# Ledger of designs, part 164: VHH binders against o26223

Target 1, 191 residues: o26223
Amino acid sequence: MKLLWTSQHIKVTVHIDGKVSKMDVLEAIKTRRSIRKYQDREVPEELIDKILDAAMCGPSAVDERPWHFIVVRNREMLEKIPEVHPYGAMVKDAPVAIIVCCDSSLEKIPGFWVQDCSIASQNILLAAHSLGLGAVWTGVYPLEDRVEGIRRLFSIPEHVIPFSVIPLGYPAENPGTRDLFDPDRIHLEKW

## First folded at step 9 (VHH)

Design y37 (framework vhh_7nfr_2)
Fold by ESMFold2-Fast, scan of step 9:
Structure y37 (fold): chain B 191 residues (1-191), chain A 124 residues (1-124)
Amino acid sequence: as target 1 above (191 residues)
Amino acid sequence: QVQLQESGGGLVQPGGSLRLSCAASGFTFSEYWMSWVRQAPGEGREWVSSISYSGGYTYYADSVKGRFTIARDNVKNTLYLLMDSLKSDDTAVYYCAKHIRSGFPETQDAFDIWGQGTQVTVSS
């Protein structure tokens, strides 16, 4: 029925019971899993832009929005990340990685940048999942050796703190969904 | 000693109903996703339905959606498949299977423990 399409429309869809459906927010949260194996496929720049837009929409303490992002697609640079991040071996196999950073000069209230960058990191994971990609949060801050290693590798200024490295790509594994609801952790009215 | 044992199969007429049961032993049943998988004569295995360890999430194959209901009883360590409006194409050996990982089983290798199967025949 459609002869020509010059505008790209990216839609979140989920295959359930052989049927294609749009993923809602609760489904995205509940079905997102850490993905460490990626297809040898390039991730379109438009999807990265959508993911970073979502990352910047998170709440931040006193609206300080201290986050900056480095997008790494260069294969040689991706291959060097495991040398300074011992648990980041999967990053070398990803087509792209996002480094979430805090510009400390934008911080208005001490210490809350960690929460701000955590929210941005989680939004990256959820947005990637909603767009059919897989991703994993690899920790950098507060491990001093990793912070300094990543800073040196990517020429990050002293007033900017690398917080997380998130490789992402089209998933080459499907670990399935977890059911983590535990009513024993919910207390009504008092402890 | 780890085992899954199906029961409740039999001969039914088209439009009839059956309730399959699967008794689990030798592992902590309440910690694992469970599935029903069927195999028709001369055909490969077809995934039918899956249920999360709490019972809060269920998935169904398009061929059975709206007709079958998967359920579990974690106190009795039993998995169920309630089959309504049975059709001749539902004729198969039905297997109970334990998941290795949570969520939809993309491949048959998603299961580590299988029952012996129970025969369902829909005929008039």
Scores: ipSAE 0.000, ipTM 0.107, lowest interface PAE 17.1, mean pLDDT 83
Fold by OpenDDE, second read of step 10:
Structure y37 (fold): chain B 191 residues (1-191), chain A 124 residues (1-124)
Amino acid sequence: as target 1 above (191 residues)
Amino acid sequence: QVQLQESGGGLVQPGGSLRLSCAASGFTFSEYWMSWVRQAPGEGREWVSSISYSGGYTYYADSVKGRFTIARDNVKNTLYLLMDSLKSDDTAVYYCAKHIRSGFPETQDAFDIWGQGTQVTVSS
């Protein structure tokens, strides 16, 4: 899938509660929620491109950038994911899912790929949210059964490790906001 | 305690129908593939049917294909086997089994938990 990189500086306006507003990074982080219900509405390819661009902007260990992404729109494949991922039920209802993978051959330092792919996954979630989409991180690695299930389903090579499955769509739920700040988790200078 | 308990077996005439149930407890039922396996007198265990997490994938042995239907209710933690057009050769103890991993069970090692079984007898 050749991603059409349109260089258009599209002002990301998020439609929240009928208002078109630009979401800043802190707002995106603070208001992001896992969305597991989606509208019967297609996600434009342009938005997926933006999300994937964001996914690749995170840091990685020694700049190894080990990530690969599988974009899944095929309904049959989406419907199969829940059968190899016990917490992937919502994927069948999403118009699209992104599978984040690590190519182990790109690793420069062993083990940091988990952090790298985590950052990529989180950027996907934040970007999606900022664009008015809902998404959820469904963990694949390090659970062997899920890793192998996704591997088989998508014919992923042995040297490539599926890390996460992220369904995306226009949200059909509003779970509200949470205050997760806990000052007891902050230690000054020492534990 | 992890447990599987089969029920619904009995005596039926050829051509009859039965519905087996398997009640699961002690583990998260929806996170595992499930199977039915049967053992006829003097015979080894024979795989009958398997079902995926949400029931999207179902597999059947050739001997029961078109006659048996595997289903599950993840809310009730229950596995089912609907058996239609029963034959004398279907006479066996039927076991439900929990998968260790997702996917088609190629060997008996695919299962870690078994029920006690329920007797199905098809006879005139």
Scores: ipSAE 0.434, ipTM 0.755, lowest interface PAE 1.0, mean pLDDT 91

Design y38 (framework vhh_7nfr_2)
Fold by OpenDDE, second read of step 10:
Structure y38 (fold): chain B 191 residues (1-191), chain A 124 residues (1-124)
Amino acid sequence: as target 1 above (191 residues)
Amino acid sequence: QVQLQESGGGLVQPGGSLRLSCAASGFTFSEYWMSWVRQAPGEGREWVSSISYSGGYTYYADSVKGRFTIARDNVKNTLYLLMDSLKSDDTAVYYCAKHYKSGFPETQDAFDIWGQGTQVTVSS
């Protein structure tokens, strides 16, 4: 008997036992999805530490490593983020969010911090997924209203630029897998 | 013995309200998601609503959104369904279901324990 689930097929892969099944890197990349629904379950600090460790392992321009991370667990603050981030509604439902920032004083080559923080953000997503968590990248930079909103909300210094807000938690949805391979986007030797 | 027992069903007029209860026993109630599922005559089972461990997250079928409220009391080991603005189409047997610890599976296999159900009839 197929439960007629109305259209929101929430396939929640709940990794119950906190046993971090070792996911290989290709599997993590291919199976990762944006998760915007979360279980009523706290994320252990140990997992956040692992995620942040991964976030700091990416390359950066001339090894400038300009990134800073704000870990937000306070419910009131989480609930305020959607007020300054129009597409951050899911943040209020997450047990934790990581705000990725750039300290411009650490920048050695102008402009590469965007790539550096992007790599850090992606590593957060992949690490979260490999640990049985769901996450989504909500863009802050380069939208000035979002940058300023997050800056004010978290009292971020002027020389520090908020880049992304990444809510994460145990997933309460399973959006399924996607095949995004497009051979038309591959060019050999020349365009 | 693990058991779920529904109560609170009955006959109500369109626009009326009912409150269903599900008494849980034989397991740690607060460690599991809970759901309501209904079955109308001649139809398959339809998911109605789900609630997380502490009640922090609730989910509803589109057909009942804005009208039904799922709640739980983990001290009393009881699941509730508040049904407002009832319609004839809400007529069904309503079942309480216990989730596996792994949350929302897409199939009936997501539930390991079912109640006997309680009849809700909405009729003028």
Scores: ipSAE 0.006, ipTM 0.266, lowest interface PAE 11.3, mean pLDDT 88
Fold by ESMFold2-Fast, scan of step 9:
Structure y38 (fold): chain B 191 residues (1-191), chain A 124 residues (1-124)
Amino acid sequence: as target 1 above (191 residues)
Amino acid sequence: QVQLQESGGGLVQPGGSLRLSCAASGFTFSEYWMSWVRQAPGEGREWVSSISYSGGYTYYADSVKGRFTIARDNVKNTLYLLMDSLKSDDTAVYYCAKHYKSGFPETQDAFDIWGQGTQVTVSS
């Protein structure tokens, strides 16, 4: 499919799948990649605030919104995360990380907090990407050793469950794009 | 003020290479698609290439595909165009241009900010 970008002064022909006007949102979703290498540069507080605002805009089961967030900028604390999270080695090199938590006292329907915190985590990744930052999701729950390690490291109360650790910063890598569309996973009307 | 400033143009032999740069200031560069547009003597403006705000999506005019590479550095607020295997038909003034946040497939301008341009001449 070809779509023609036009103006009074410019004629542009682009090969595009789908509607061009929705490409900004779809482009964000399709081009977001896990970023594990960061520049030695601080992320402004204003950008973190925008990211957390976006995180809280996700839907939640029965509008329970059980999420809480810990923002970690302290270098010594960031360097300790890989000690309790084996796949979090990149966190020590990030200028900041966000820990997504569930406050179980806010849970209105049992078990859906996992989905709520997953949605919040994805919004953090997309918001960071839209602001020119790179980030990566690293799992904490349901791995008991990681949950306990993160809880102890950040003095998280017993009724609060750490769900994910998301380091972020200005990207020092560009892994490029991937074509992940698989039509064999789409069934029409029935399996 | 919002500005786009191109550099890197010049005279080059057919088959040669050039690297154009565009320094952006006065806006959040990392939030916008960026493009290169050229204008040959006596011709209208021709779109050359576009890059998404992250650099993950790149698009090229058929006339330059396989020869040119668009890139960006969101920390340095700089857009690049790497031009290989240059032909006489590539002779033009090259402009850096900023897209609207939401692109529209309409006759309305897709670009809201333009640079001053840099001259590329491919001649023996």
Scores: ipSAE 0.000, ipTM 0.086, lowest interface PAE 23.4, mean pLDDT 81

Design y39 (framework vhh_7nfr_2)
Fold by ESMFold2-Fast, scan of step 9:
Structure y39 (fold): chain B 191 residues (1-191), chain A 124 residues (1-124)
Amino acid sequence: as target 1 above (191 residues)
Amino acid sequence: QVQLQESGGGLVQPGGSLRLSCAASGFTFSEYWMSWVRQAPGEGREWVSSISYSGGWTYYADSVKGRFTIARDNVKNTLYLLMDSLKSDDTAVYYCAKHIYSGFPETQDAFDIWGQGTQVTVSS
């Protein structure tokens, strides 16, 4: 089966088995959607490796690159995530999830690790989309109960902060087109 | 059956106060972020406020900060919006909304269940 998404200037075609027609960066950004329904199919390790490589290629404040990643494939562990994170059944149903973490000992400039981990999270979403997968960003930081819940569940040390949980898999839904350009949010010269 | 039911709206003079309630049923209320969203006549929906599942985190639109307070009672499965210093611009239908998943402050969370709304009219 192949899924078709239309952009304003090209059609984007992806194979549900993870084979993807060449997609330029702008099309990937514009056509990426949050995917919460996944096929009962494992994601090859090769694709996860490519996604994580892309995640680590993001810009980082003072090149601190504080990110660490936990790859969760164990069904029992995936099923426990909703217990420490308010119900998001999609994590339980995903074949794999990536937990984006910050090692605070690598932080060189205060507070910028949030931006660094946000960039890594977005790169995961875009890379997954470009490879024919679907993913969604579920928030952990700055919600203290979720941070501590995820920390305990995955034995994350105190100097490491879990930032996001990103379930991913082959998409089992086809979200409609979104037109998000809003010129009212663009101000010329000043507010 | 999953349901949200608002109450407490009405007509009030500028500077007055109202307390809105939203009774939730059919899901584990204590496990979800909840929000208030309003829609003024002839306008789109505007997010007003959100509260975390525990009540430990609250977020407000700039237009209502310092005047509105969002609260919840997880024992009673009820969401509240306490509205002080009401202005004519607050006139709208106010909807209670349940978040699908976790999200960040403001409007990042998606909503899957909406109440039917309660009308608030601020008029002299």
Scores: ipSAE 0.000, ipTM 0.131, lowest interface PAE 16.8, mean pLDDT 81
Fold by OpenDDE, second read of step 10:
Structure y39 (fold): chain B 191 residues (1-191), chain A 124 residues (1-124)
Amino acid sequence: as target 1 above (191 residues)
Amino acid sequence: QVQLQESGGGLVQPGGSLRLSCAASGFTFSEYWMSWVRQAPGEGREWVSSISYSGGWTYYADSVKGRFTIARDNVKNTLYLLMDSLKSDDTAVYYCAKHIYSGFPETQDAFDIWGQGTQVTVSS
């Protein structure tokens, strides 16, 4: 039985009209989904710049801004990430990944860097979605094996802590929308 | 001086093969995406193929998909286009083009440097 690999003609609808439709903030938040399948399409650098700009716009404790970003496009490196990240299999299929890191030397108040980098990571996801890209947050910190794996792989200094790996690309899946509103999680004035 | 220079064009019969080369100079070749664009007589420029920094990503126009292969040698600062199963419709001047930024070239504005082109003629 010759498995006829039906070359699914991924109609790359090159929307020539580069008008990045401005997505409303609430719409972006509500409709964002983790995307783990990507088209065979590279992400323009200008979009990455916009995403990184967004990543740096979040608040941080006492404005410490401890975050650093490694932008990874090298195919070999992308393919190696799953070797040190068991749940990062999709990274090898993405055209680009952003590694969010904390420079501990920039930390002013101990421990808040986790919140700072989380905000940066979430902004990356929302910005990506608003720009027509798909992304997923793959956690690195606080799992020591993942932290050390990513550190070694990218020669990250000891004072810098890898926090998350976020693959990005044009989505090749549509998980649909979900309603996560739960009134049972809302307490008025007291528990 | 930044320069791209194409070579390898010529006359070939239908079904034949050619290998185009583009020699790059004056810039860090490995830091830029590269593309091939062709122009047939009396027609506009047509995108043919693109390749990422290290060659991990390649793109092809539908018209050449399965027949053409884009490659690069970053040590030699050279871009290649392997053309197999050539057709009469492939007759054109083939240009090497340097990307301004990384990513699929959606418009001609994606390129800042062009070669002079090399003529490919497919005829019986």
Scores: ipSAE 0.000, ipTM 0.282, lowest interface PAE 11.4, mean pLDDT 89

Design y4 (framework vhh_7nfr_2)
Fold by OpenDDE, second read of step 10:
Formats: structure tokens, C-alpha cells, sequence
Structure y4 (fold): chain B 191 residues (1-191), chain A 124 residues (1-124)
């Protein structure tokens, strides 16, 4: 029985009028794309608060919640990020960026902070998308040059590890949706 | 009712200047990119210029770059096109157009609302 997965083109109607269309979680996940072009439009603080709230709702190892967030709106600082992050060129064009960090002093089990901060970062992306914003995950950790670059730029203490830089803004591009489902990656009961 | 109304067109000599205006109504003007598009007789529509929400980004066709200036007044809900050093080739009907989404308009499908147009004639 060939399950004809009809690719229902979920038309993500990005309402430009700032009306936060309630997007369900599956829609958010399936339609989210990396956005690297942003409108000449400020992101309200209220939306950032909602995004950060979502970022802190993810699970963490033994509930260690090691994450910290730096919200960057300063234009000069945003423009400097690409200087230490070679793939962060879009950050200079964003009205705001969130830097996700780990406070190592909060770790209860070593090494799980990467998963914790990844979950936080993904929640930022999903929340942003659900709120009509575009975002992209630019990796910092585990590349030492990027970690140190961001650390110095933002005077981050040694015990705190910058993990990701996520520029956000109203999207100025529409990359469309992708079907990423691959049944060959699914194994039943055994490999 | 959503409406765009152009004005300011007319007859001008080569080298002259005109100022076009587009009055917007029926939508939140400040929340949309705006463009000017022109159509010369017997030709297709040609994109002229675009402006972002606050005017921080402006784009121009190569044919008008350095001569035309797009601007907007979000308090007055008005789009402007300052046209200097006009040439005979600038003769066209000029349309104001509202963007559906932000960004550089790649196609005519980028616009959902059009004005009626204003005639600009550059002739000696």
C-alpha cells in the first residue's frame, strides 16, 4: 500500500500586517525556513519577550537550564558580529539578534548543555516563525574562533560559552516550503 | 476602499524636473513597501523605484539612477518621486504600486494595488 503522501502545500500566509496569526506547532515546524533577509522594520520588544519565554520552555538535562540570552539591538554591535562570524553576514541587516549562551557553572551533568542550548535555539526559531518573524541559526560553538570572537566582542565571562547567534526580523524573503520527509531514514524495530 | 492616486504628471522639457505624488488610502501605508512603475507607449511596464517602510532602503532602475529620488511621508500617507534631468525616454504613464511583501520586487506579481497612473511627457 503506497501511502500517497499528498504534499499539502501549506500556504504560510505571512500576514504582513503584524497580526500574529496563530500557527499550530506542526505548521510552524514544517514551514519554518532560515531567513537571512529582513525588512526595514523594528521588532517590538513584546515579540522578543515571547520568543525568549519560548526559549526557556524547552527541556534540559536534570532541569539544569544552563542557558543565558544576550539581546542585541545596537547597530554597531550587530555590524561587528560578521567580523568574527564569517557566516553571519545577515546579522548586520537584522534589527535584533539573540545570542544563546551556556553558563557552565549551572551544568549538573557535563556535556548536555549543547543539547539544552540547541533546544533553546530551535524554540527561538519556531517562536519567531510563529510570530511572523524570520530567523536563522548561525552556529558559534564548537568552532573556537567564533566562540572566542563572540566572547571578546560581548565581554562574555570565561565560564559562559556562546553557542549560537540568531538574527531576527520581519522577513524580506520567502524561500518557500520544503518537503524533507525521507522514509529511508525510518527503521522499524531494527536497523 | 483601498486606493492609490497619482498626481504631478505633465509636460516638461528635456532637462526639466517633476515631482510625482501618490496618495494612499484604505490601508496602513507605513506597513508596506511602495514602488513606482512606468509604462511607455507600446512598451511593457518597467519598474522604476522602490522604497522600504521607513525609507531606509531605496532601489532604482539603472535607467533612472542618479536622476530620480523616491521618498515617502508616512504621516501623510504619500509616496513621492522626484524626477530630475528628465529625458524623452522618461515619457510614460507612471504608476504607484503597493507591495504584497517586503523586498526588491522581482516581478509584477509583487504588487497587489495600483494607481490609475499619471502621464509624464518629456518633449521639446
Amino acid sequence: as target 1 above (191 residues)
Amino acid sequence: QVQLQESGGGLVQPGGSLRLSCAASGFTFSQYWMSWVRQAPGEGREWVSSISYSGGYTYYADSVKGRFTIARDNVKNTLYLLMDSLKSDDTAVYYCAKHIYSGFPKTQDAFDIWGQGTQVTVSS
Scores: ipSAE 0.006, ipTM 0.316, lowest interface PAE 9.4, mean pLDDT 90
Fold by ESMFold2-Fast, scan of step 9:
Structure y4 (fold): chain B 191 residues (1-191), chain A 124 residues (1-124)
Amino acid sequence: as target 1 above (191 residues)
Amino acid sequence: QVQLQESGGGLVQPGGSLRLSCAASGFTFSQYWMSWVRQAPGEGREWVSSISYSGGYTYYADSVKGRFTIARDNVKNTLYLLMDSLKSDDTAVYYCAKHIYSGFPKTQDAFDIWGQGTQVTVSS
């Protein structure tokens, strides 16, 4: 057991393991798939803590780190997300979802919070995958109806912008392999 | 004048194959995810398959995985559904639908443009 302190001064206890099945970074990036079907299994809080720690480790424009996270496990609340997010129907079937938010009062350079929150969202997806979980990024910003719907549902203040909703759980599907490398998109020295 | 027009439906024997087409007009087809949605007699609409704007991502309902293939031609503004190993349970009106936003829809409110549908009947 190792005791870690978060940026919120919350004491987090994590297990230090030398898990043999842990994938390397390149494998995690290349094999991560969007997962929309989940097993009826609870995700331990310890894994959520590891995922959020990874989310906060992303690079940020002028180190502004404007991200905040809402962890949703309440079934009633998860079931209401599809009402304000048309592509969020799978969220009601997930054991947990993370809402990635931007606190605009922490923004130092206008507009770069979108990139900051995108980095945090991708880190959540990669961390979840590396821990044996499946997840999918469902877009909220910049779609006004989704932003305001999620804001109302989770009592998010006006200066905070909900960016993405990421349901996650143990995967109940295996979409298989993708070959996405396209050398025609690589230009040497000039366009 | 935004329109989706399906074709290629018909009567086919169990185990047979059909190819559905959807001609799109009045919007920039290459910028939107597209889906096939079906409605069997006396039942609600069921999502079948979706394809990303580039064609790089495809998703299928569990009932059709391994049997159906969704494809698109962004030069011809046409969406396709190749249906193999057809079963009587695949009998339905098949609709082409344009997504409001990028991404995978499970709900009917995720589409802003619908075609009129094409009938597929799987019977001996």
Scores: ipSAE 0.000, ipTM 0.101, lowest interface PAE 17.0, mean pLDDT 83

Design y40 (framework vhh_7nfr_2)
Fold by OpenDDE, second read of step 10:
Structure y40 (fold): chain B 191 residues (1-191), chain A 124 residues (1-124)
Amino acid sequence: as target 1 above (191 residues)
Amino acid sequence: QVQLQESGGGLVQPGGSLRLSCAASGFTFSEYWMSWVRQAPGEGREWVSSISYSGGFTYYADSVKGRFTIARDNVKNTLYLLMDSLKSDDTAVYYCAKHIYSGFPETQDAFDIWGQGTQVTVSS
């Protein structure tokens, strides 16, 4: 018996009994993918705490640690983020998002905060993945419209710069693995 | 024993409304996506609507979009289908179906448990 389906081709196959298993760091890095579809399932606070702990473990220039994190669970706020972030459509479907920010008053060397917040953002992605969650890095800085949009939406002070918005949730997609190794990008001793 | 039991079907005039219910037992209801599927006389089964664990995600066939609303009560272990603005073409046996996995049901293999169905007849 063939079921008749409408034109909605949502390819989502998610196993409900997903056990969180420990994965090593190389596995986490190699298998991590951007996840933009999420289950209708809440993310426990404990997992968010672990993710944020990981986010703060990265190095920073002269140990300036300029990062701040806004954890957003409010549905109304999540739904508003896409209004100011053109590529943030998936945020509205996520149970939680983390906004990574820089407090410029903590910056010791100008300009390195971008690297610091990037490291924090990547650690969020890797930690999320290792914990059985899916996430995606949606860039805010350095696009002025996005920076200002997020700033207004969350009443972020002028000296604090929103850097990235990272929605998280249990994944409702499996994009597979990629091999991105390119030996042509490796130079020995000289270019 | 895992069981789904539909109710609420009946005869209604065009433009009328019905509410279908599906009582679930024998499994943890809140841990599964649920769907409604219908079958008109002489036709194959047609997917109607799906709902996620807590109702955060809902999907509808184009034929019922804007008229039907799928809902669930996880405390009562019950799936609902609110049908408004019913048409003659909505006449069918309506089945409740349990998902095996989360996500939009792409094929009939997405379901492992079916109810017996409830008859909906829309006629003047």
Scores: ipSAE 0.008, ipTM 0.289, lowest interface PAE 9.2, mean pLDDT 89
Fold by ESMFold2-Fast, scan of step 9:
Structure y40 (fold): chain B 191 residues (1-191), chain A 124 residues (1-124)
Amino acid sequence: as target 1 above (191 residues)
Amino acid sequence: QVQLQESGGGLVQPGGSLRLSCAASGFTFSEYWMSWVRQAPGEGREWVSSISYSGGFTYYADSVKGRFTIARDNVKNTLYLLMDSLKSDDTAVYYCAKHIYSGFPETQDAFDIWGQGTQVTVSS
């Protein structure tokens, strides 16, 4: 719920119907591609809010929801990410990046935070795509050097683990859809 | 036309110092992590040190930590290795290497090597 209007005496909030795109779920899943080239165009904060809301709606082991997110818009900080994360070269050219983190103090079942943060990362990618944005997942965990580099760069506490860096923006490339269906990977009743 | 040309090697006594240089051309030097890799006679390649594209982050093999310093000049497209307190087991051909991808700094297979190398011999 976002506050859209404020009068001198009454504040009005608007209920969002949940209709943010005409793309259905299967279409979104099948047409999402990694986007590494972005337009020189700002992403509105309202779209980031919707993306993060979607990220937090994923299932988590024993409902532990260990996710924390850092939203990076500062150009100097975005330019430093590829130095710590060489596969993140595209991050310097993105208008914004989201760093998905795990707060280990919220973990209830050892090890499942990786799955929890993977789900959050995928929801960010799908939500961005459904809103007309492009994004790419760049891995941080389990590479110890990248984890510590990102931790130091963003002053992340010891009990919090940076998991992924996801740059996003309006796409400046349009890769075609992939035909990835492989029936040889489907086994009926037994292996 | 990609070239990595090492220089600065030579014969030095134990405890001595050398400064190696690598002149890079044919690619945008300032956009790549760079490394030094050495190969001793009759042995495999050993990663020595890596430096980020800006020079802000450096990594060293345990065998050289505290004795060697890696540096770069992005205006001159040149990589350096400042070698101090040299030991006989530092004797090797030293190669300048460009990162292919973002592997760990100590991962040999993450690098492209195009130079002829520069021979460093530490002996009395």
Scores: ipSAE 0.000, ipTM 0.168, lowest interface PAE 13.6, mean pLDDT 82

